# VHH binders against F-box protein At1g48060, part 30

Target 1, 365 residues: F-box protein At1g48060, of Arabidopsis thaliana (Mouse-ear cress) (q9lnf6)
Amino acid sequence: MKPQEEEEKNENMARKRSKSSSSLSIPLDIATDIFLRLPAKSVVRFSCVAKHWSSITTAPYFTNSFETRPNLLFFFKEADRFFVVTVPKPNRRPNESVSHTSSQILDSYQTPYPKHSCFTIKTESVHGLICFQRGTKPIVWNPTMRKFKPLRKPDKSWESLTVFLGYDPLERTHKVVAMPCDKASDECRILTLGSADQESWRTVKTNYKHHPSRGNRKNNYGPCRCINGVLYYLAEIDRHRLIGKFAFLGHSNVKNSLPMWVLEGEKKGEWSTYNFLPLSHYDRRLEFHFKLIGITNDGELIYVPNTVFKTFEVIYIDPIRKTFSLVKYEGVADKGFRQRNGLGEDKPLRGIQYSPNHVETLLSL
Short names: E, the ipSAE of ESMFold2; O, the ipSAE of OpenDDE; V2, 0.75 times the mean of E and O plus 0.25 times the DockQ between their complexes.

## First folded at step 17 (VHH; framework vhh_6qgx_2)

Design V3 (from U5 with Q103L S104D; at its last look DockQ between E and O 0.54; V2 from the best seeds 0.00; counts 0 for: pae E 4.5 > 2)
Fold by OpenDDE, look of step 17:
Structure V3 (fold): chain B 365 residues (1-365), chain A 122 residues (1-122)
Amino acid sequence: as target 1 above (365 residues)
Amino acid sequence: QVQLVESGGGLVQAGGSLRLSCAASGFTFSDHAMAWFRRAPGKEREFVAAISWSGSYTWYTDSVKGRFTISRDHAKNTVSLQMNSLRPEDTAVYYCAADEWGLDDSKYYDYWGQGTRVTVSA
């Protein structure tokens, strides 16, 4: 047995041993725990570093467990670009009735704006996803992952539709609900996201023929809330506005009062009307420049500017505590922002859409 | 019928330049983002560059930034890819694609060309 064959075996064993570079692989359980504590952006980056980390971050158990603080998401279009900005909600200052603070943005990016898409007609952010539409085709958007998923048209015969987004807490799935809005119908289409048959719309019959409301630019398009797996939305039945099973958490802005419909008791589905102080109570001048866009999870009304010039300010009002907070967000719409993004200096940012209580999700669309 | 026809591929030496062109027909060109993808031997198809429906916005994969330029001509319904400072690693079949969104993920593109081969020699 010639000495040369032993040397090749030893070199091959040495080469096999050297490839066992003990890449100090963080145990998967530890890695999981670490990743759950990281910002979504960081998690996405780590997922690109190693396949085994990607396997963790894409696993349903991880994506379902990943939770972030609710933030304010807003977006706008300029020409064929779509701008997305995330800003944090400042912490409450319980001892101050009036506060003025400054905050930095958390994230901003650009994405293509497809022609004829309508980003103004959108759902609320529901567990990190937002739906809007292009024509009669619904689009699912994950702002965190910067991914869009166009869906098939629910029905070829539909000329106009309203899209709602819900989340089933039992199944832990997102549901897209589409209804015609140009005619009264007792039919809806439901698509379950993440299912093997993600392209199949299920037909569901409703109890009543009704017209779901699309809303308007002043009151946000497609007013709908998903609460514990139930969709509440504005609809008309027989020319009457139905406030009931199809009711939505709504408001009317009257000069002297802010009437709000509040769902009381998740189990009973009972609605109560409350009258809160309008924005003008705090400062009359603000009423003309700010609009109500919603309520935070912790019960603060969110007022945003009608038009954004050089500064971006948001007002948070606790209607119960009667606290007023003005937050100036730096890095939005200022000279630096505009220069970095190739935006004109003298043009106001218009048509900004807002998604309060937005959480980040790593869900793959 | 939708058609995307690529042209301009060939053999070029490292450091050289090529200009690819894609002629589009059978769909509303002005409503679609246009993109170039490439597939190298033994590799998966990857995003190279895209241009918005208006042509005002372009984006590139990192490896081609500063070297490649995508443009479109609405009058001719064409999209072009100017490739400068070519490298051996740019060797691939290049595909023209059309999409309403112009996403980086090829799975969203509805229309594809047959491709044109680009070979960059060392």
Scores: ipSAE 0.024, ipTM 0.433, lowest interface PAE 4.4, mean pLDDT 82
Fold by ESMFold2, look of step 17:
Structure V3 (fold): chain B 365 residues (1-365), chain A 122 residues (1-122)
Amino acid sequence: as target 1 above (365 residues)
Amino acid sequence: QVQLVESGGGLVQAGGSLRLSCAASGFTFSDHAMAWFRRAPGKEREFVAAISWSGSYTWYTDSVKGRFTISRDHAKNTVSLQMNSLRPEDTAVYYCAADEWGLDDSKYYDYWGQGTRVTVSA
């Protein structure tokens, strides 16, 4: 007898995915990606009607996330250069439901990058670090210190993989987790950054054979969140899309096995449905010029412009407090920025990528 | 077989000029950033200059900015370092290196030459 679910019919999966008649501009699969990126505090704010889902809201570490005020990081390529800009999260007045403000960027710089690089396959920012991958080679980036650290391949025989970045608050170390993504596996590789010992990949077995599930973003190997030592990611077991959990808490660097918990493909109760006001509710022009790229640790939806030419504006929407904030950031995209960085004045900046929730760190790679 | 061969080193008086050259073979030159590092006697190797894989971006350590110029020739698979206004502190063995990133940290470069000595007399 196998513990894997092999349902005779996939009718329950189809019903859960197809339940929607709203005029929202956000497709359901993108909304699912957003929910998997919610910070611990935001998870408490949403309805939780199933026993297994409630386990994430009972952890006391949810109160620790309120102290951090993360920044928005954006970056793009131009010719041989990789440009990085950090902008602050706006300060808002209490009880203000709609605001339009201006703010200065915090920092900008440029750095080299390899030919044929793809920067769209990345982790979220986790305690100040971001991990890219180039093929099967992971690359850790500290945007604050302006340093990249290429890592050894987790396994030379893997043709494809995805990389996750986590943080163990008990050990106070970052963990890089690699999983094969073409076939289901119960093996993954874990590397601890900054070890006083030699940094090497360790093999860890999981409770279930699975593989990371990509969302509808072809160049993104599944979004993930690391919350107080637990990595949450989209997974697929026997053709069912589930939320995987990897807990780092209570394990040392020498352990070769970490527990993995997954939500079943069919819960005893109903899944919670989350609805957001569409951007067009506030201004129809915004819908054509802005796109949703993520969510802050405090639960705010982040919309960025499709095109950045003379100005850079970002929209933050808090669906719980029902607030709308538009921030114009000074010191980027204007004539001064372009001249200082050798950019043309008559072209929009293109290929821009964003990483919300970036916290500055002096961690040495 | 990957090969980086430096040339152009020698003895020069302070205030003088030298041009170093590095011929590359055995890898796809146009996919790699090229760099110069140097090692003074009794010191560790330090970054001098780098040029991106297409040649459109260059960067230098602060002590050589305005005096040294790095360039590359894709037709000949060579990288050059024009060193002007030389100082005794520039005395070192100069190494050519290749890496896809072009970072200023020597431990991440894949390919190295054997070096060419530059001596600057007071």
Scores: ipSAE 0.148, ipTM 0.597, lowest interface PAE 4.5, mean pLDDT 71
ESMFold2 (binder alone), look of step 17: mean pLDDT 84; pTM 0.856

Design V4 (from U5 with D99Y S104D; at its last look DockQ between E and O 0.49; V2 from the best seeds 0.00; counts 0 for: pae E 10.4 > 2, unsure alone 64.9 < 65)
Fold by ESMFold2, look of step 17:
Structure V4 (fold): chain B 365 residues (1-365), chain A 122 residues (1-122)
Amino acid sequence: as target 1 above (365 residues)
Amino acid sequence: QVQLVESGGGLVQAGGSLRLSCAASGFTFSDHAMAWFRRAPGKEREFVAAISWSGSYTWYTDSVKGRFTISRDHAKNTVSLQMNSLRPEDTAVYYCAAYEWGQDDSKYYDYWGQGTRVTVSA
């Protein structure tokens, strides 16, 4: 069954139980188990319909237990609207190394987008949240709950900064990290999200004065990663480049391999290199029409089309297991999607941004 | 000096209609989303409706959807709330607010009016 069809079926069943008897209620433990198995959009819809369901879906034990498979999120701006589309990672059958499949999108929505904003300066998705930056003001986004939370400036005297998003696995909280980027500094600001108290920036010193790097916007956007509670990012220390990066977007002139740099140990630790086959190994035409945007948590390379016009296809390559998957996603970019959303029908979608490894979270910002 | 001034409140029978208006000055109206919030006696302020800076996108809380219509007039720097099919539970002080983002959370709005009272009799 498809996720959307399963969601409709589950929603109808829940409403039937509610309507059929007012003297009987579902025990809390059973209701909780039912809601934990539903897609996030169904949980949100049920919590909006009745207060009893909202008390279940907003409780800390529920929000901490709610888990979804990581997905690919893509989003773009049109005028004063911000469009968000969630597509599933492909399902692979056992013993299948090459596949060409078609899949439906999981969800799409629109939300307000302020004039003069730009969403190209963003973090990766970290435990379901993404952080944008408008000048020196950080903005946290929960795509699942469709909420944006602007934060106080880390320091009014900083003329420029770079923000990062991390996650503290011991506290089970998100951290927003801000660093000056116009000069070398060993000072950063950290803000913890999710507290009922008024959130404030605290000052933390790094071991080295350094200049954080943003990377090349066009070719290797998003030069930082948070992995297992550790934030890795590109920086310079005393005229030396610190290579603390996940180098999944690097290409070489050697068509038989794709170099990747992996940090081992501390920020200055030892490095290992891994080489992967380029897209041209599979089909020479693909390398001119697709670009590498990231890697899944399972180690798969993600290639997206350079241009999204009437179709949307994504390539997933596992270079270790030697698997190749091309997925055509239905329900986006086509005429129906454009008409439904008031988009131009004869031009490519513009300004598309991607966030791989996005999990859905019910965390209230 | 930023100023938002609400008007159009009053007493109305259930099922009736009112039109609230909010005049804005002291900021660039065309760059801001506009919103209406309300506070019933003894309760916190809650979101009612919002409209994007261009006027092409609107949001409503579920309890007013289909009954209330938000609109804006860039020439007059006003935002309006047409309230139809009013119910006693719509009784509240209604506040006009402005922010660059059109969001439903009151803590993100930069500018607020002083409010206009709406009372809906049974």
Scores: ipSAE 0.005, ipTM 0.364, lowest interface PAE 10.4, mean pLDDT 70
Fold by OpenDDE, look of step 17:
Structure V4 (fold): chain B 365 residues (1-365), chain A 122 residues (1-122)
Amino acid sequence: as target 1 above (365 residues)
Amino acid sequence: QVQLVESGGGLVQAGGSLRLSCAASGFTFSDHAMAWFRRAPGKEREFVAAISWSGSYTWYTDSVKGRFTISRDHAKNTVSLQMNSLRPEDTAVYYCAAYEWGQDDSKYYDYWGQGTRVTVSA
């Protein structure tokens, strides 16, 4: 073996050794632990810095372990821009029956929105994802990742559909469920997100023909709740509203009472009706300006303004403890916000949609 | 068939200007955000500029702000990139892309052109 071949081997070994730049590679376990403690925004940024960090943050074990505090998400469309704002839920003050507080926003951003897209909420935030639709095409949205994924039409023959979003706790997967909403049907389409066949809708038959409620603008069209992997929604069977197997966690805003349907015992599927005090009980004036959008995970009713002009205020009511909390969020809809975002002055923000109990997910769509 | 055809690339001296154009066909142009990306030698493809479906909103990577202007013509189904005050670091193959949503990440764009080469000499 000629001496020249040994020198080339030694130079190639030396070149292979020198590229071991001691990048102080944080051990994978340590890096994982650190990242799990960081805000989602920070994690996303770090994932862009190094491939090895990206590999950690995109791994299923990490994405499944990453948990954030539930927040209130609201979003609106202005022309061809989509605005997203995240605000924190204030801490409960158990010793105060009435409280007024101020809070800063957690995050705000804008993104272009496609023409003729409907941003009306069709689903609640389910493990960090929200689903809405453009016509007959469902759209999955990850607010944390600022990514949209339009899905194929579930069925070419469907002229109108409703979309639900669920999460399977066993498989740890999101499932998009589509049903026709113009006619009663015993057929639904299910798409599992993250699967190799993410583009294929699976047909599932229901036990009976039913007509899922599309809802209206006041209730964000087609309210649905996913509880422990089961979708609960309002549907009509044979022209009768059934609150049963297709039960809906709902409310009726009546002048003198707020009836709420509550699922008792996840396993038994029993529903109870509770009557709570309406918003007018606390302040008659507020009833005309605020609407109920949901309940926090800790049991507070969330009231948001009908119109957002210069200020953004949210009311949290504990119907059991009869506590009232008004939270003013700074940095929203004010002059500074409008100027920074190129929004008109002295015009109310319109068409605001709200998603309570929103958690952040790093799931790649 | 979807086609994006870039044109306008070439050799230019530092401080000079170029106007890139992309002709789009085979999809609903008015429903898509349009973007320009570039790939420099030895580097990854990076976002340069994008324009919303209506043209009312534009956004740029920081390095080109104030120098580059993206525009679109709906009548001609074209998107353009006016590049002023060009620098050697702007040397790259420039790609036109289309998507329903404007994004900074190239992986989300559905349609791509073949690219046009821009070389900026010192």
Scores: ipSAE 0.334, ipTM 0.698, lowest interface PAE 1.6, mean pLDDT 83
ESMFold2 (binder alone), look of step 17: mean pLDDT 80; pTM 0.816

Design V5 (from U5 with H32Y S104D; at its last look DockQ between E and O 0.25; V2 from the best seeds 0.00; counts 0 for: pae E 14.8 > 2)
Fold by OpenDDE, look of step 17:
Structure V5 (fold): chain B 365 residues (1-365), chain A 122 residues (1-122)
Amino acid sequence: as target 1 above (365 residues)
Amino acid sequence: QVQLVESGGGLVQAGGSLRLSCAASGFTFSDYAMAWFRRAPGKEREFVAAISWSGSYTWYTDSVKGRFTISRDHAKNTVSLQMNSLRPEDTAVYYCAADEWGQDDSKYYDYWGQGTRVTVSA
């Protein structure tokens, strides 16, 4: 009876050895290097294939190292659907004063809103994240991961608030800053994303009572810029008409000139005013059809159409070099796009919001 | 100047019907979702119905589903609310509102009408 038991043990050991399918496990270092060179969409897909790859792509060292080129993100809401489109910034053509080019979109998708959810854009894209507001609750959005994270209300007593999004380059963390906007206050609430206590708002006092500007839909609900970990925003100090401009990188749309506030020295906090040529200087007809939405990281003014019909065109102007670039993005707003996304035919796309200088992040919310 | 002017309110018996209308002016009507809100006596303003900018999508609060229908006319810059099978609990001042995104939260609406009173008797 003895010999048969030994054969079964050897077969079971052989079967256990054979299932070591040499899954050619790419060494983790090599895998990391490969993933860092892939599009974010691809990385996300790969992370779903194997747990070990997911462990790499979710690791802080990887997420912090993952960098993409700044692109133009735009999105709009139709009913309970949220449409998101990413288009590339064209390469500068330094030798051409005027250029017309065509480009394809990089990515497009739609996502449903949760029931009874409303989103209003409150921040620019900051290291790949955008913050929305639902009533008095902030919502953090990662467009790359297509994830939304509602935050708790910063203060139960606040009836109206404005939300800013910053990034601390030292800690490498995103910070959500909330302030009341219906009354002057010297109090702000700060929540650090990714912290163990992500649900806790820290109270910080400011040096003076002020009203942060909430802005409107035309200016993406208040301009705020995070530069080297510092938030620059427009605020009113005391009802007595002193619009205390906190350090605001902004513009005023004047008919004959485009005044811009420029931070000259990050460390010095010195601002200079420059008057640039308006869009009408390049083409008078365009002024009525395009609006300024911001500035690229490399210093180009971004003009987008007021209304999008069958084509989507963006104007990039270098105000210093006085260069004009019109870029037509294919695959947006055309019949095919509309059909695929269940949008009406021959109707303009409305309510489009824009996030210039958007980078992709794999950060898990 | 932006104006939203509601009409069509009145007294109606339970089970009856009313059609509210809102005439919009002073803004690009086609850029905005339109909605109806209502405020009952002693209650807060609540969402009733909305229609997307194109008119392709409509949504309703649960209590009015199947009874109310929202529509819009781009040529006339009007939004309408057909209210059928009215109930005493539908008694309220009804407000027309405009929002670029068509949100359920009244806080986000940019433009409001003065309202029209609807009274449903038992």
Scores: ipSAE 0.000, ipTM 0.282, lowest interface PAE 11.6, mean pLDDT 82
Fold by ESMFold2, look of step 17:
Structure V5 (fold): chain B 365 residues (1-365), chain A 122 residues (1-122)
Amino acid sequence: as target 1 above (365 residues)
Amino acid sequence: QVQLVESGGGLVQAGGSLRLSCAASGFTFSDYAMAWFRRAPGKEREFVAAISWSGSYTWYTDSVKGRFTISRDHAKNTVSLQMNSLRPEDTAVYYCAADEWGQDDSKYYDYWGQGTRVTVSA
C-alpha cells in the first residue's frame, strides 16, 4: 500500500466511524487536549470528517499550541516524484552509553515533483518550515501540510541574495530574511509569514556592511541557525572580519577531531574552537560508510549513510555525554517501502537531503 | 587556477545538430553543478541548461526543451550540450558555467568559460 493511498483509506474509515458514533459527545476542552497529542495527519483527517472537530483543529489557539517532538526529516527525488520521510529521534536510556535499536518511521508521502525545485539550496527546518530559493525568489515549504508557497522577490533590483528563515517566539510567527550576497550591504529585507492584509518585505539596516554566506552543498546544510528568536549566520565584512559566526560542521580529518566554532555567552569576541571525537573513535568501519549532516537541538551529532540501499541506519552521538546510538529505521528503503512507492528494488536511493530538528506544524501557508 | 574551456562550436545549417563540450579543471568537478548559458548579439546572457553535481537532475529553458540535452562525464571532467534541430534563433556565443548550487540565474555562477560561437544558417 502506498502511504498516500493508506492515508486516503484511513480518512474514509475515520469519516464512517465518526458517522456511526454520532450519539457520543466529548467536552471541548477534553477533545482539544486529545487532538493536541495526535499526529498531524490524524488531526487533518479528523478535521475533514466533522464540522465540530474542524472548528477546534483550525482555530489559531489550537494551531499555535500544536507542537510535536523534534525529528529527522529527509526527502529525495525519484523519477517525477518527490518523496518525504519523517523519522523519530531515538528515545535514549539514561544509563546506556551505546545502543543499537530499531524504530518505525513516523510518516512518509510522495507528490509530483515541483517544477524547478532545487534540492541543494535550503534553510534549516525552523519550527516546521523550510525555505528554498530559486534565483532571487524564495519558496516556503510546510512538509507537514504538504504545501509550497512561493514568495515575492525581496527586491527586484538585487541581482543575487541569500535567504534565511527565523521564528519569533513572542509573536509566534516565521520571518524570512533576505540579504544581498554578491556585494557587501548593510540592508536586508524581512517578511513575516501570515501577516494580516498582505505579505510584504520591509527594510532593516544592519550596523555593518557585510557578505552573508550563501551556503555550501558539501556540508549538506545551510550556514545558519535560529535559536530563541536570534538568527545566527556566517558572514564577512569588507575589512575581512567575520560577524555573526556560529558553529558549523566541517569535513576535516587530521587530529581525530572535528572543529566547531560555537558562540559563547552571546558575545562574539569570545569565540572558541571545540573539538569532538570523530566517528572513527567509536568504530573505524563506520567512518567510510557514514557522513555527518548536522546536530540536534539536544547537541547530538547526526551521521547518515553515504548510500541508502536496503537499510536505513542513522547514528546519533552526544559528544558531551559520550553516548553512541545507532538506529535502524524500519519501513524505508526496504522492499516493502519500494513496492508501495513504485521504486526500483535493486538501486540505492539518491540525492537525499536531511533536515534535523523538524517539528510538525499545522500552519497554513 | 579554475578553468572552463568550451569547444565544439561552429557553423551549421538549420535543422542540423552540434555537440558542445566544456572541459573543467582547477576544482573538484563532482562538487559543482554545471550549466550552459548563451548570448545572442545585442542581448543579455540567458540560461540554456543545467545539470546537478550528481547528474541526477537537469533543467532547460523552455525554448530548447526536447531539442537540447545536457550531460556530464565525471571521468573526463566534462559537461556536454547536445543540440539537435537547431534554429537560426539558437545563434549565440555559448558559455559553460559552474556553481555549487545549480541555479538557473547567471548571477549565482562563480566560474565561467570564454565561450564558443554557434552560428545556425537559414
Scores: ipSAE 0.000, ipTM 0.145, lowest interface PAE 14.8, mean pLDDT 71
ESMFold2 (binder alone), look of step 17: mean pLDDT 85; pTM 0.864

